# VH-VL binders against q58428r495to569, part 2

Target 1, 75 residues: q58428r495to569
Amino acid sequence: SGGKDINYIEVNYEIKKGSLFPPGFVDCNENISYNDEVVLIKDDTFLGIGRALMSGFEMKKAKHGALVNIRNVKS
Below, E stands for the ipSAE of ESMFold2; O stands for the ipSAE of OpenDDE; V2 stands for 0.75 times the mean of E and O plus 0.25 times the DockQ between their complexes.

## First folded at step 1 (VH-VL)

Design g01 (framework fv_regdanvimab)
Fold by ESMFold2-Fast, scan of step 1:
Structure g01 (fold): chain C 75 residues (1-75), chain A 121 residues (1-121), chain B 110 residues (1-110)
Amino acid sequence: as target 1 above (75 residues)
Amino acid sequence: QITLKESGPTLVKPTQTLTLTCSFSGFSLSTSGMGVGWIRQPPGKALEWLALIDWDDDKYHTTSLKTRLTISKDTSKNQVVLTMTNMDPVDTATYYCARVEDYGDYGFDYWGQGTTVTVSS
Amino acid sequence: ELVLTQPPSVSAAPGQKVTISCSGSSSNIGNNYVSWYQQLPGTAPKLLIYDNNKRPSGIPDRFSGSKSGTSATLGITGLQTGDEADYYCGTWDSSLSAGVFGGGTELTVL
């Protein structure tokens, strides 16, 4: 559970509960769909779990707005 | 040190096109997450967001003025240019350019001093 | 019309506390970060709060921000005469693909 999963989202910072916005986004699995549970990782380290607010394809193009609701953060 | 400065005409006649240049230093629009926007403020009135151009050359404009506004960048010269067509006396305002860093939540963290543009016959 | 609503004015005495509200919708405040700006007379705006509740270096802790749902609040404690200024909230509007500012609030320290 600590690595990249099929519904992975790669981020560039230590996350907190709340929302993931585009500046913190690096990459994701394009097959993520709206409302999917997603795994947030940084440098192959598991950081937490969230819920997708758009498809993975849309996340890769988004410049503004919340991409993921961050639900659980591993401390 | 990060600085921005607006330049252009201070007096414009109705129907003319306004061209304003923002010259900046201390950062590059080649840097991921970086952008420069334009904001105006008519005398005694509120701030009005106009346009933004980002590191990836994506351009955004306020809906009410979209057909009148163009924004462009010259990354090698550290300049962003705003053009506004068909000027009217109601466009009289102080025009600001300001930096946005997406890591700063789309907030404008550094502002130019502003340049006052009067539209009069 | 502005899409973010602020009270046009607020006032209080030196040493007191004021709050300035900023109300929007799900496409702006509800889904994006909120910034606050202070504009002293005759000057360019200065960033006061970013990421809803963070202060840039040099901004005293008397200034604070918060966001709940589609509304944001700027709090100022220990009011000083030098705080007399116009205060603006700002955010991104995802449905407009554009930034938006509130109408501004004039703070008077009586």
Scores: ipSAE 0.008, ipTM 0.711, lowest interface PAE 7.7, mean pLDDT 87

Design g02 (framework fv_regdanvimab)
Fold by ESMFold2-Fast, scan of step 1:
Structure g02 (fold): chain C 75 residues (1-75), chain A 122 residues (1-122), chain B 110 residues (1-110)
Amino acid sequence: as target 1 above (75 residues)
Amino acid sequence: QITLKESGPTLVKPTQTLTLTCSFSGFSLSTSGVGVGWIRQPPGKALEWLALIYWDDDKYHTTSLKTRLTISKDTSKNQVVLTMTNMDPVDTATYYCARLDYGSGSYEFDPWGQGTTVTVSS
Amino acid sequence: ELVLTQPPSVSAAPGQKVTISCSGSSSNIGSNYVSWYQQLPGTAPKLLIYDNNKRPSGIPDRFSGSKSGTSATLGITGLQTGDEADYYCGTWDSSLSAYVFGGGTELTVL
């Protein structure tokens, strides 16, 4: 059940453990809250899991700083 | 290939407004992920960031000087302009502009202009 | 006080190694990439290190960077007289919504 209920973050690159910064960010579910577990996807492909460092609304506006701590990357 | 150069008056009287222009080549402020910042350095002192403007016209200013600073861009002329009101002798410094590029996730200034020295005295 | 703290000066002999520290907090070094800038006397600053530990093209590998927690370190090996300069760390501060520089470290090669 994808779509609106998923804490998704769409990225434009192949991720690795570390931080997601604004240049790698494409879009997200605005209902993401600080400290939520998030799912990182690219072109509808699951890439990994992270922890939100700000709300989804804030991520869409951010130009600086880490948006997500990327914890687990699909093999 | 990328170059920036500062221009403006070298001498300003106290209470006047300073206007500095950064002219650049080798990149465009219409490109996403690019910005231009202003940094100053008083004689013998540390670097102090002043302001930053991004390709989408989003602007940032250092808190202590925010009410005195205006930053704007003219994308067609490849120019960024900084104005600082109510100049004081303590604002005597070399003023630099520099390119910011975070297209690869980096937030750094490279390259820098040569700097322009502004003296504030009566 | 500055939000990023560096020692005001360091010195060593030619051929030796020095390290320059930069101490911050969670809102700056703890959450963002760190850059280092070299300023030779009478010149504009030049980017030395970006993304904590990467070197721009043309920068020798005797210059290195590292970051741990809320602190960053610049390492210089094989010191040369041409390395005499002021060195600055810099990063974004999320709480201030501002770019911040350290106070600078003057390197003297004895």
Scores: ipSAE 0.053, ipTM 0.760, lowest interface PAE 6.0, mean pLDDT 87

Design g03 (framework fv_regdanvimab; at its last look DockQ between E and O 0.47; V2 from the best seeds 0.00; counts 0 for: pae E 5.6 > 2)
Fold by OpenDDE, look of step 2:
Structure g03 (fold): chain C 75 residues (1-75), chain A 122 residues (1-122), chain B 110 residues (1-110)
Amino acid sequence: as target 1 above (75 residues)
Amino acid sequence: QITLKESGPTLVKPTQTLTLTCSFSGFSLTTSGMGVGWIRQPPGKALEWLALIDWDDDKYHTTSLKTRLTISKDTSKNQVVLTMTNMDPVDTATYYCARGEDIVATYYFDYWGQGTTVTVSS
Amino acid sequence: ELVLTQPPSVSAAPGQKVTISCSGSSSNIGNNYVSWYQQLPGTAPKLLIYENNKRPSGIPDRFSGSKSGTSATLGITGLQTGDEADYYCGTWDSSLSVYVFGGGTELTVL
């Protein structure tokens, strides 16, 4: 994907379909761009896939509003 | 018990800077989840969100006016100040301050001041 | 200027039900909680609904809110003359990190 690192987002909870909000956000790749597909992980475990609603840089600063639209959750 | 009140000039000349103060009581901006926002409403027109400052001193501004707006807080005085530069007649409006409540990482405005009417005219 | 889309006006007779729609996008209504505000003539706005469908203390159950997809709806049953006002939806936009209001809806009680 253009030499970028994997679009990962680390979370602190067991996700479900819907939205990731700042309280559940731990860390991410700053190279994530708006509308990118992202991988949600917790403790190095894959949890699901979503779509970024802002850049990774913005996510790290965000305190309000949904960060990711979570579309698929690993069963 | 929660109250907000706007204060400042009601008449501003074009190109001058508007400074509005929101004085509030019944809550504190040291409390997590608390914010204070500014919303304006031109005569006969819709509400327009301007800016918000929260308990962690994070500041948000409407994109169209970001370069003209400055928001700050004085927690000890329970005051929030909005500064808007280069005023124009189009900025004539009633300006409200309101308490922003963050419950699920999103805001809504549950308490409003009565508003102060600002007219920009030569 | 980013705004949520509302019908400019709605009207109904006392006792009837009215609905006011609010349309946005995935980055705002699609993923964030919607609030509704009532503004009586000559007064400041008042919070009517928050978190899509919750009523603050003092708001009658005649007022209801719902959300589906990128749209929200305010419902008012048992319409009263005192309900004549402007109504605004609002929500956070995640992509822009801003709060956004709808264009407002004027409710007339016939």
Scores: ipSAE 0.077, ipTM 0.805, lowest interface PAE 3.1, mean pLDDT 93
Fold by ESMFold2, look of step 2:
Structure g03 (fold): chain C 75 residues (1-75), chain A 122 residues (1-122), chain B 110 residues (1-110)
Amino acid sequence: as target 1 above (75 residues)
Amino acid sequence: QITLKESGPTLVKPTQTLTLTCSFSGFSLTTSGMGVGWIRQPPGKALEWLALIDWDDDKYHTTSLKTRLTISKDTSKNQVVLTMTNMDPVDTATYYCARGEDIVATYYFDYWGQGTTVTVSS
Amino acid sequence: ELVLTQPPSVSAAPGQKVTISCSGSSSNIGNNYVSWYQQLPGTAPKLLIYENNKRPSGIPDRFSGSKSGTSATLGITGLQTGDEADYYCGTWDSSLSVYVFGGGTELTVL
């Protein structure tokens, strides 16, 4: 009831550096804040690291604009 | 073949409500990522984006006119309707509808109607 | 009042190159794709460039787009009399949750 959450963002495609936009977004930790470091995952597999461009709550509702600046992609 | 066409009155009086219809073909507003927007252009002035309605019925309006604008769609008729209340002579403009596509990111307007010129005067 | 700033006018002779700038902020140009529109006299606007630098089918490669930071640039080489038009940049603004156009740039071919 009191553990810490991971700042995850779940996507539906194999990412590359740049922006994550709503069509590629699946779900996220709602408690992510603007400018937080986030981890991008697909099927529970780590894909890379990014910076949140809005809160997790806002990401779940957004239909337009970049959600995350993807900085590093696992190679 | 994608086409859009604006229809509605060309003359309205101050304080009246303007209703414009965008009739389109060659795409469906039920397809994920699709939207139809309205843009106006007063004579000799810049384009001004007004509103957009997307495939799952979310609506967006320019901030300055939000209380005066209503946008809706009839997907079965391939139509989008814009209503603008309390018209004023400064609202005299050519009104365009255009298709927005968001395959990757934000909308860009790849197909435009020919525009309809609306004059607001007594 | 303008979210995106463009020069009001540019001009050059046939065959020359021109560039048109579009300045914004991180909430629009900085993090979102930029599009450019051409409006020939008396006609509806037409999509010229999308996703910063891509051309729709039928747009010749002498039209190009680029983006750096919060600024975007349209380039036109081999300028022709038929290029005389108004040019608009456009993009989504994430802070305002609206689409925005620049103020437009009138290109004159002297």
Scores: ipSAE 0.092, ipTM 0.791, lowest interface PAE 5.6, mean pLDDT 89
Fold by ESMFold2-Fast, scan of step 1:
Structure g03 (fold): chain C 75 residues (1-75), chain A 122 residues (1-122), chain B 110 residues (1-110)
Amino acid sequence: as target 1 above (75 residues)
Amino acid sequence: QITLKESGPTLVKPTQTLTLTCSFSGFSLTTSGMGVGWIRQPPGKALEWLALIDWDDDKYHTTSLKTRLTISKDTSKNQVVLTMTNMDPVDTATYYCARGEDIVATYYFDYWGQGTTVTVSS
Amino acid sequence: ELVLTQPPSVSAAPGQKVTISCSGSSSNIGNNYVSWYQQLPGTAPKLLIYENNKRPSGIPDRFSGSKSGTSATLGITGLQTGDEADYYCGTWDSSLSVYVFGGGTELTVL
């Protein structure tokens, strides 16, 4: 809970355009679907927008491969 | 000094179960980022990835065959075992095991066994 | 159908340059690292390129890799007869959670 019921993805680093890989992933809304637009957040700060490469449920279990295509990064 | 070698039967009858063993040396499957995969190649055809097991005992299987495939490891023996049920003549192929390295989050196979040929016929 | 598409064959003369393409999608090549494998006739595949453009020790600098969007390219310069082989691209597919190979390209050095 806590109002994180958006298509959020929590990361542990300052992002750049490209791929989010499992080492940079912290948590996400499990209800994200493949190809959804997602919001990337670090410590409750908005960092940018991406597109999901798998479901949120799958992201929480993934150890290999890109999770998100990061398309837009807040300047 | 890293080596892998496949072993198992060279002839299997239709409907039987195939069991192949990959014996390796020069690395450990307890090392973070390491895995061992199985790849096959029917005569004159392309490489087809089958399965992979990693250092954390996580297992991955190709979508079309995953109900037929099991992969397991024995770290004390430096072995990985692939089992494929309900063999069919179309499964005739050379079967390779290979070391997978995933330090940058996408596996690549840097050392390969010589391959073992499995023929499925009656 | 193939997840990664390669031309079935390519040919050139000794000393020439060739490129081999590998086309995929966002869930594989577009966002993951690409590897290339060389398979000489009757032998096991050998890693030629990893992480899009890096060479393992012992691979000569005539072999190079690149990636743009959802496509990857293997370049070979100064072709030698010993380069006749099948070449495969490979990568992870995030949406399927599987490793995928391309269909392979037969290089003939005439």
Scores: ipSAE 0.549, ipTM 0.910, lowest interface PAE 1.6, mean pLDDT 92
ESMFold2 (binder alone), look of step 2: mean pLDDT 93; pTM 0.953

Design g04 (framework fv_regdanvimab)
Fold by ESMFold2-Fast, scan of step 1:
Structure g04 (fold): chain C 75 residues (1-75), chain A 123 residues (1-123), chain B 110 residues (1-110)
Amino acid sequence: as target 1 above (75 residues)
Amino acid sequence: QITLKESGPTLVKPTQTLTLTCSFSGFSLSTYGMGVGWIRQPPGKALEWLALIDWDDEKYHTTSLKTRLTISKDTSKNQVVLTMTNMDPVDTATYYCARVGEYYDTSGSFDYWGQGTTVTVSS
Amino acid sequence: ELVLTQPPSVSAAPGQKVTISCSGSSSNIGNDYVSWYQQLPGTAPKLLIYDNNKRPSGIPDRFSGSKSGTSATLGITGLQTGDEADYYCATWDSSLSGWVFGGGTELTVL
């Protein structure tokens, strides 16, 4: 259950600085709250760090708008 | 040719419910990424977003008025309907409907607007 | 208070340049694209700029947009008397889960 306690967001593309929008979103931890630091991953690979712009529950339902502000991208 | 047009009463008494209809042509609200929203403007004041409904029947409302607002669509008639309960003189405004497109990658923009309908709330 | 702050008015002479600012926060301009609208007296608003800096078909290139951090700017060059209007910025606010408009800026061409 190690993954259960991590503020992760699974994405479907190689990220860049800016915003994560719904088409790039796959799934997230249920415990994410607004303004939390989040880890962006793709296929269990760490891609970068961002800040949540809504709760994890809201992200799963969102169809538009920025979900995460992407701050740091792994080079 | 994309057009939107608002219709409804021009005068409403305090405590009554306002119902406005947006009739549109040149696009469908069944198209992926499409939405129609309502924006109002009191005389001499700023634009204020009220509500939006999208292709997937998801509904959004401004936080300050959400308990008073209902938005619905009739895709076969190309219409979106807004209702607002418990009208007050401060709700006197021009009410616009507007389309938002490509509303899946970003929040989109209001790219086509109706002419607006003026609603006066007075006793 | 307004979520997006614009100056209430700006003015310049014909042929000159003006800039109109729109200041927000990380939950709105910092997170999403900005659009700008022109409202001529007695008319409905018209989309002028979308996605921070893009122009719809029919909008002349003397209108431009930019965004830096939590602020956006509308630039107008070669001012004409027909540019006298109210200008509004708008974006999505994630903390409000909705759209927000700025307070508007009245442009006077003297």
Scores: ipSAE 0.013, ipTM 0.678, lowest interface PAE 8.5, mean pLDDT 87

Design g05 (framework fv_regdanvimab; at its last look DockQ between E and O 0.65; V2 from the best seeds 0.00; counts 0 for: pae E 5.4 > 2)
Fold by ESMFold2-Fast, scan of step 1:
Structure g05 (fold): chain C 75 residues (1-75), chain A 123 residues (1-123), chain B 110 residues (1-110)
Amino acid sequence: as target 1 above (75 residues)
Amino acid sequence: QITLKESGPTLVKPTQTLTLTCSFSGFSLSTSGMSVGWIRQPPGKALEWLALIYWDDDKYHTTSLKTRLTISKDTSKNQVVLTMTNMDPVDTATYYCARETTVTDWYYYMDVWGQGTTVTVSS
Amino acid sequence: ELVLTQPPSVSAAPGQKVTISCSGSSSNIENNYVSWYQQLPGTAPKLLIYDNDKRPSGIPDRFSGSKSGTSATLGITGLQTGDEADYYCGTWDSSLSAGVFGGGTELTVL
C-alpha cells in the first residue's frame, strides 16, 4: 500500500483526462486485470486514477492503443 | 534524408510465395520506437495494412492474411522482408513499405513511404 | 471488411471548403490517434495529418484534422485543383492488434 506496490501505472508525462498510450507508459504492477481501478504515478508522485483497458502483463508489451482510461487527475 | 524502397519480383505465378524487400536509409531499426510496415493497394482499390515489425523484433500481421504473412528484419543491412505464401490473382497490387515511429513525436503514424512496387499474379 | 467508413467521393469548386469524415468505433478511433494520407494519382500516399490534428512540415494550413468520439474529420479549405486526390484515414485497432485504413475518399475539384 505504499508507492509502487499497489495497482500502479508509472508514466513519463503530466497526465490529463483521456487515455494513456504506450509512449507515455513506463511500468506497472503485472497483477492489474482488465477493468481494474489503477493509480497513475510519475517519479513516485500520485497523478490520478484510471481504469485499465488490458492486463498489466499486456500493458508492458503493448506498442499501440489506449492502455488506461484516465478518469480523475489530481489538481 | 529518410528513404525507403521496395524491391522484388513484378510477376508471380498462382500458388507461389512472394518475397519483397524494403531497403531504407536515414534511420535504424535498432533505435527504440522505430518500426517498418507493409501496406498494399490493389488496382483502383483502398489501402490495406499488412504487417509491422518493431525495433525489438515484435511483429504484427493483419488477421485476414496472418497465416500467409511473415515479416522479418536484418538490422545490419537496413532491410525488412515480407513473405506471402500461396499467391492468388486477387493479391495483385502495389506493395508499399513505410516507417512508423514515436522517436520524433509521442504518437504512432506512417511518416515516410516508399514509392511502391507493383506485383502482378498471373499464370 | 473495412472497419473505418469514409464517403466514397466528395466534390466542390476551387476556393470552397470540404470535409471528409471517417467513422469507426471505440477499438480504433476513440482510443487511438488518427492520421490522414493524401494520394495523388499515380503516387505513393503522403502523410497529411498525424496525432488527430497535427500537420507535418510542408503541409499547408488549409488542411486540418479533428476527432470527436468514434469519428474523425479532415477539413480542406481554399480548394485548389492540385488537391484532387484520394484521401485515407488511418489508425490502430486494439481489438484486431492491427493497423486499419478507411476505404478512401476521392476528392474532385470541379
Scores: ipSAE 0.101, ipTM 0.780, lowest interface PAE 5.2, mean pLDDT 87
Fold by ESMFold2, look of step 2:
Structure g05 (fold): chain C 75 residues (1-75), chain A 123 residues (1-123), chain B 110 residues (1-110)
Amino acid sequence: as target 1 above (75 residues)
Amino acid sequence: QITLKESGPTLVKPTQTLTLTCSFSGFSLSTSGMSVGWIRQPPGKALEWLALIYWDDDKYHTTSLKTRLTISKDTSKNQVVLTMTNMDPVDTATYYCARETTVTDWYYYMDVWGQGTTVTVSS
Amino acid sequence: ELVLTQPPSVSAAPGQKVTISCSGSSSNIENNYVSWYQQLPGTAPKLLIYDNDKRPSGIPDRFSGSKSGTSATLGITGLQTGDEADYYCGTWDSSLSAGVFGGGTELTVL
C-alpha cells in the first residue's frame, strides 16, 4: 500500500500504552474505520500501533473520548 | 486567580424562561481547549450535568433537556449564558457553572466551579 | 436509572480507610477518563481526582483513584471528620455525547 493508503494517525506527543485522546491528535487518514489497526506517527516517525475506536472522520471532529486504544509503543 | 460566578433571577414562575449568566475571569474562551459547562443540583439530590460550550462554539446538551436548553457565549465579555424554557417546580435547584480544560492535562474534568445560584420555581 | 452507579452511603471510623465505587459502561468509564469531586456541606463541588488517578495540587495523598474496566474507585485513608462530604464520580459518555455524574455517595465518619 502507498503512503496515503496507510491507516495513520499523527499525534503531537510521545505516546504511552493506553488511549489516545483528542488533545494529542493532529491528523489521520479519514477513511479509517472502527476497529481498524492504525499506526501512530509523530513528525513522520513511527511511534506505535493501535486500534481505532471510531472512524477517521469522527476522530477529526472529536473533543471527547478515546480515539485509539494504543496497543504497542516502539521501545 | 480563576473564578466563575453565576447570576440571574433566584425566583421564577412556572412556564417562564430562566436565563443564567456565568461571568468568569483568569482565563478566556478564545483559548483552544477551553470550555464552560452548566450543572444543577436539586435540594438534597445529586449533581446533574446540563450543557457545555467550547471555545470554537461546539455545544452539547443533556438529552433529556435538549429541547429546553440553549447555551451561548460572548468571548469578549468572558460570559456564557444558559437559557431553560418552560420552567417547572421540579427544576428548583442550585445551578453551577464550571470550567473544563484540556490544555494542560488533555482530558475532560471540571477543575474550577462557581459558588452556584439557587433558583426556586414557585408552585 | 443513573448512568454511573455509586453506593448511596459509606461510613468508617476516624483513622480508617474507605473506598467508594463507581460503576459504568464501555461508553463512559472504560473509554473516558474519570474524575472525582468532593462536596462539603453547603459548598460547591471541588475537584479531587482527575485522569482516573491524579491529584490536583493541594489534595493530600490520602485520596487516591483507580480504574479497571467499567469501574472506578476512590480510596480515602486516614479518615478525618473533615472528610464528611458527598463524593461524585464524573466522566464523559460517548454514546450520549454528554457528561455524566454518579448519584453521589455520602461519607459519614463515626
Scores: ipSAE 0.120, ipTM 0.786, lowest interface PAE 5.4, mean pLDDT 89
Fold by OpenDDE, look of step 2:
Structure g05 (fold): chain C 75 residues (1-75), chain A 123 residues (1-123), chain B 110 residues (1-110)
Amino acid sequence: as target 1 above (75 residues)
Amino acid sequence: QITLKESGPTLVKPTQTLTLTCSFSGFSLSTSGMSVGWIRQPPGKALEWLALIYWDDDKYHTTSLKTRLTISKDTSKNQVVLTMTNMDPVDTATYYCARETTVTDWYYYMDVWGQGTTVTVSS
Amino acid sequence: ELVLTQPPSVSAAPGQKVTISCSGSSSNIENNYVSWYQQLPGTAPKLLIYDNDKRPSGIPDRFSGSKSGTSATLGITGLQTGDEADYYCGTWDSSLSAGVFGGGTELTVL
């Protein structure tokens, strides 16, 4: 279950502080809940940390609106 | 080049159902990412977001009118239809359809609007 | 009632600068991009600003947008008589899963 147990969000771009929107979203753990701390990754590389603005299940269905508030980006 | 145009009755009686059609050109709802929404504006009042339909038939509705609103599309005709039941004089407004899209691929907004059609609800 | 709050009216003389505020909350403006729309009298709204501070082609740089926290601001410099219109802010509200607009601001050029 390893990687599937963490609150991960896979993205398709180099993130910056702000918000993650659906076009940048690739996949996530559906177990993510609102307000959870999440790890942003791209190609198995850690990019930063954010806070979920909805459940992972909802993220996978969202077409627009911020999914994650990105507060910390790996330097 | 991208255009939208609203059509339908301009006068509706209370309790009747309003059906508006948005005919558009310059884009297709068969294209991924495309969406068309409806906005209304009562005379001298603010814009009110109503509903949105995506290329894959996913739909969103304003909560206050969700039970009364139905949005649908006919991709082959480049049309989106809005249906609102149980019309009331308070629903008198100019109704706009607009394309919602994103330039940056990060956020959606209404970039092209129809001219609007005025609907009056009266006995 | 309104999710986004705007001042009902602003006014200034030609050549002056005006700002229009748009106040929201964490579920809309704070996390989502803000758009602004200009509605000239008797016409349909036109996109003026998108993604907080970007101008579509054809929009002069006299128009600017900014956002901080739960508030957004539209700035208009070198005010012209042709700028007299209603201006609306708009964004997505995550809690409502819906688009939302402000109450609109009537700009009068004195």
Scores: ipSAE 0.296, ipTM 0.849, lowest interface PAE 1.4, mean pLDDT 92
ESMFold2 (binder alone), look of step 2: mean pLDDT 91; pTM 0.939

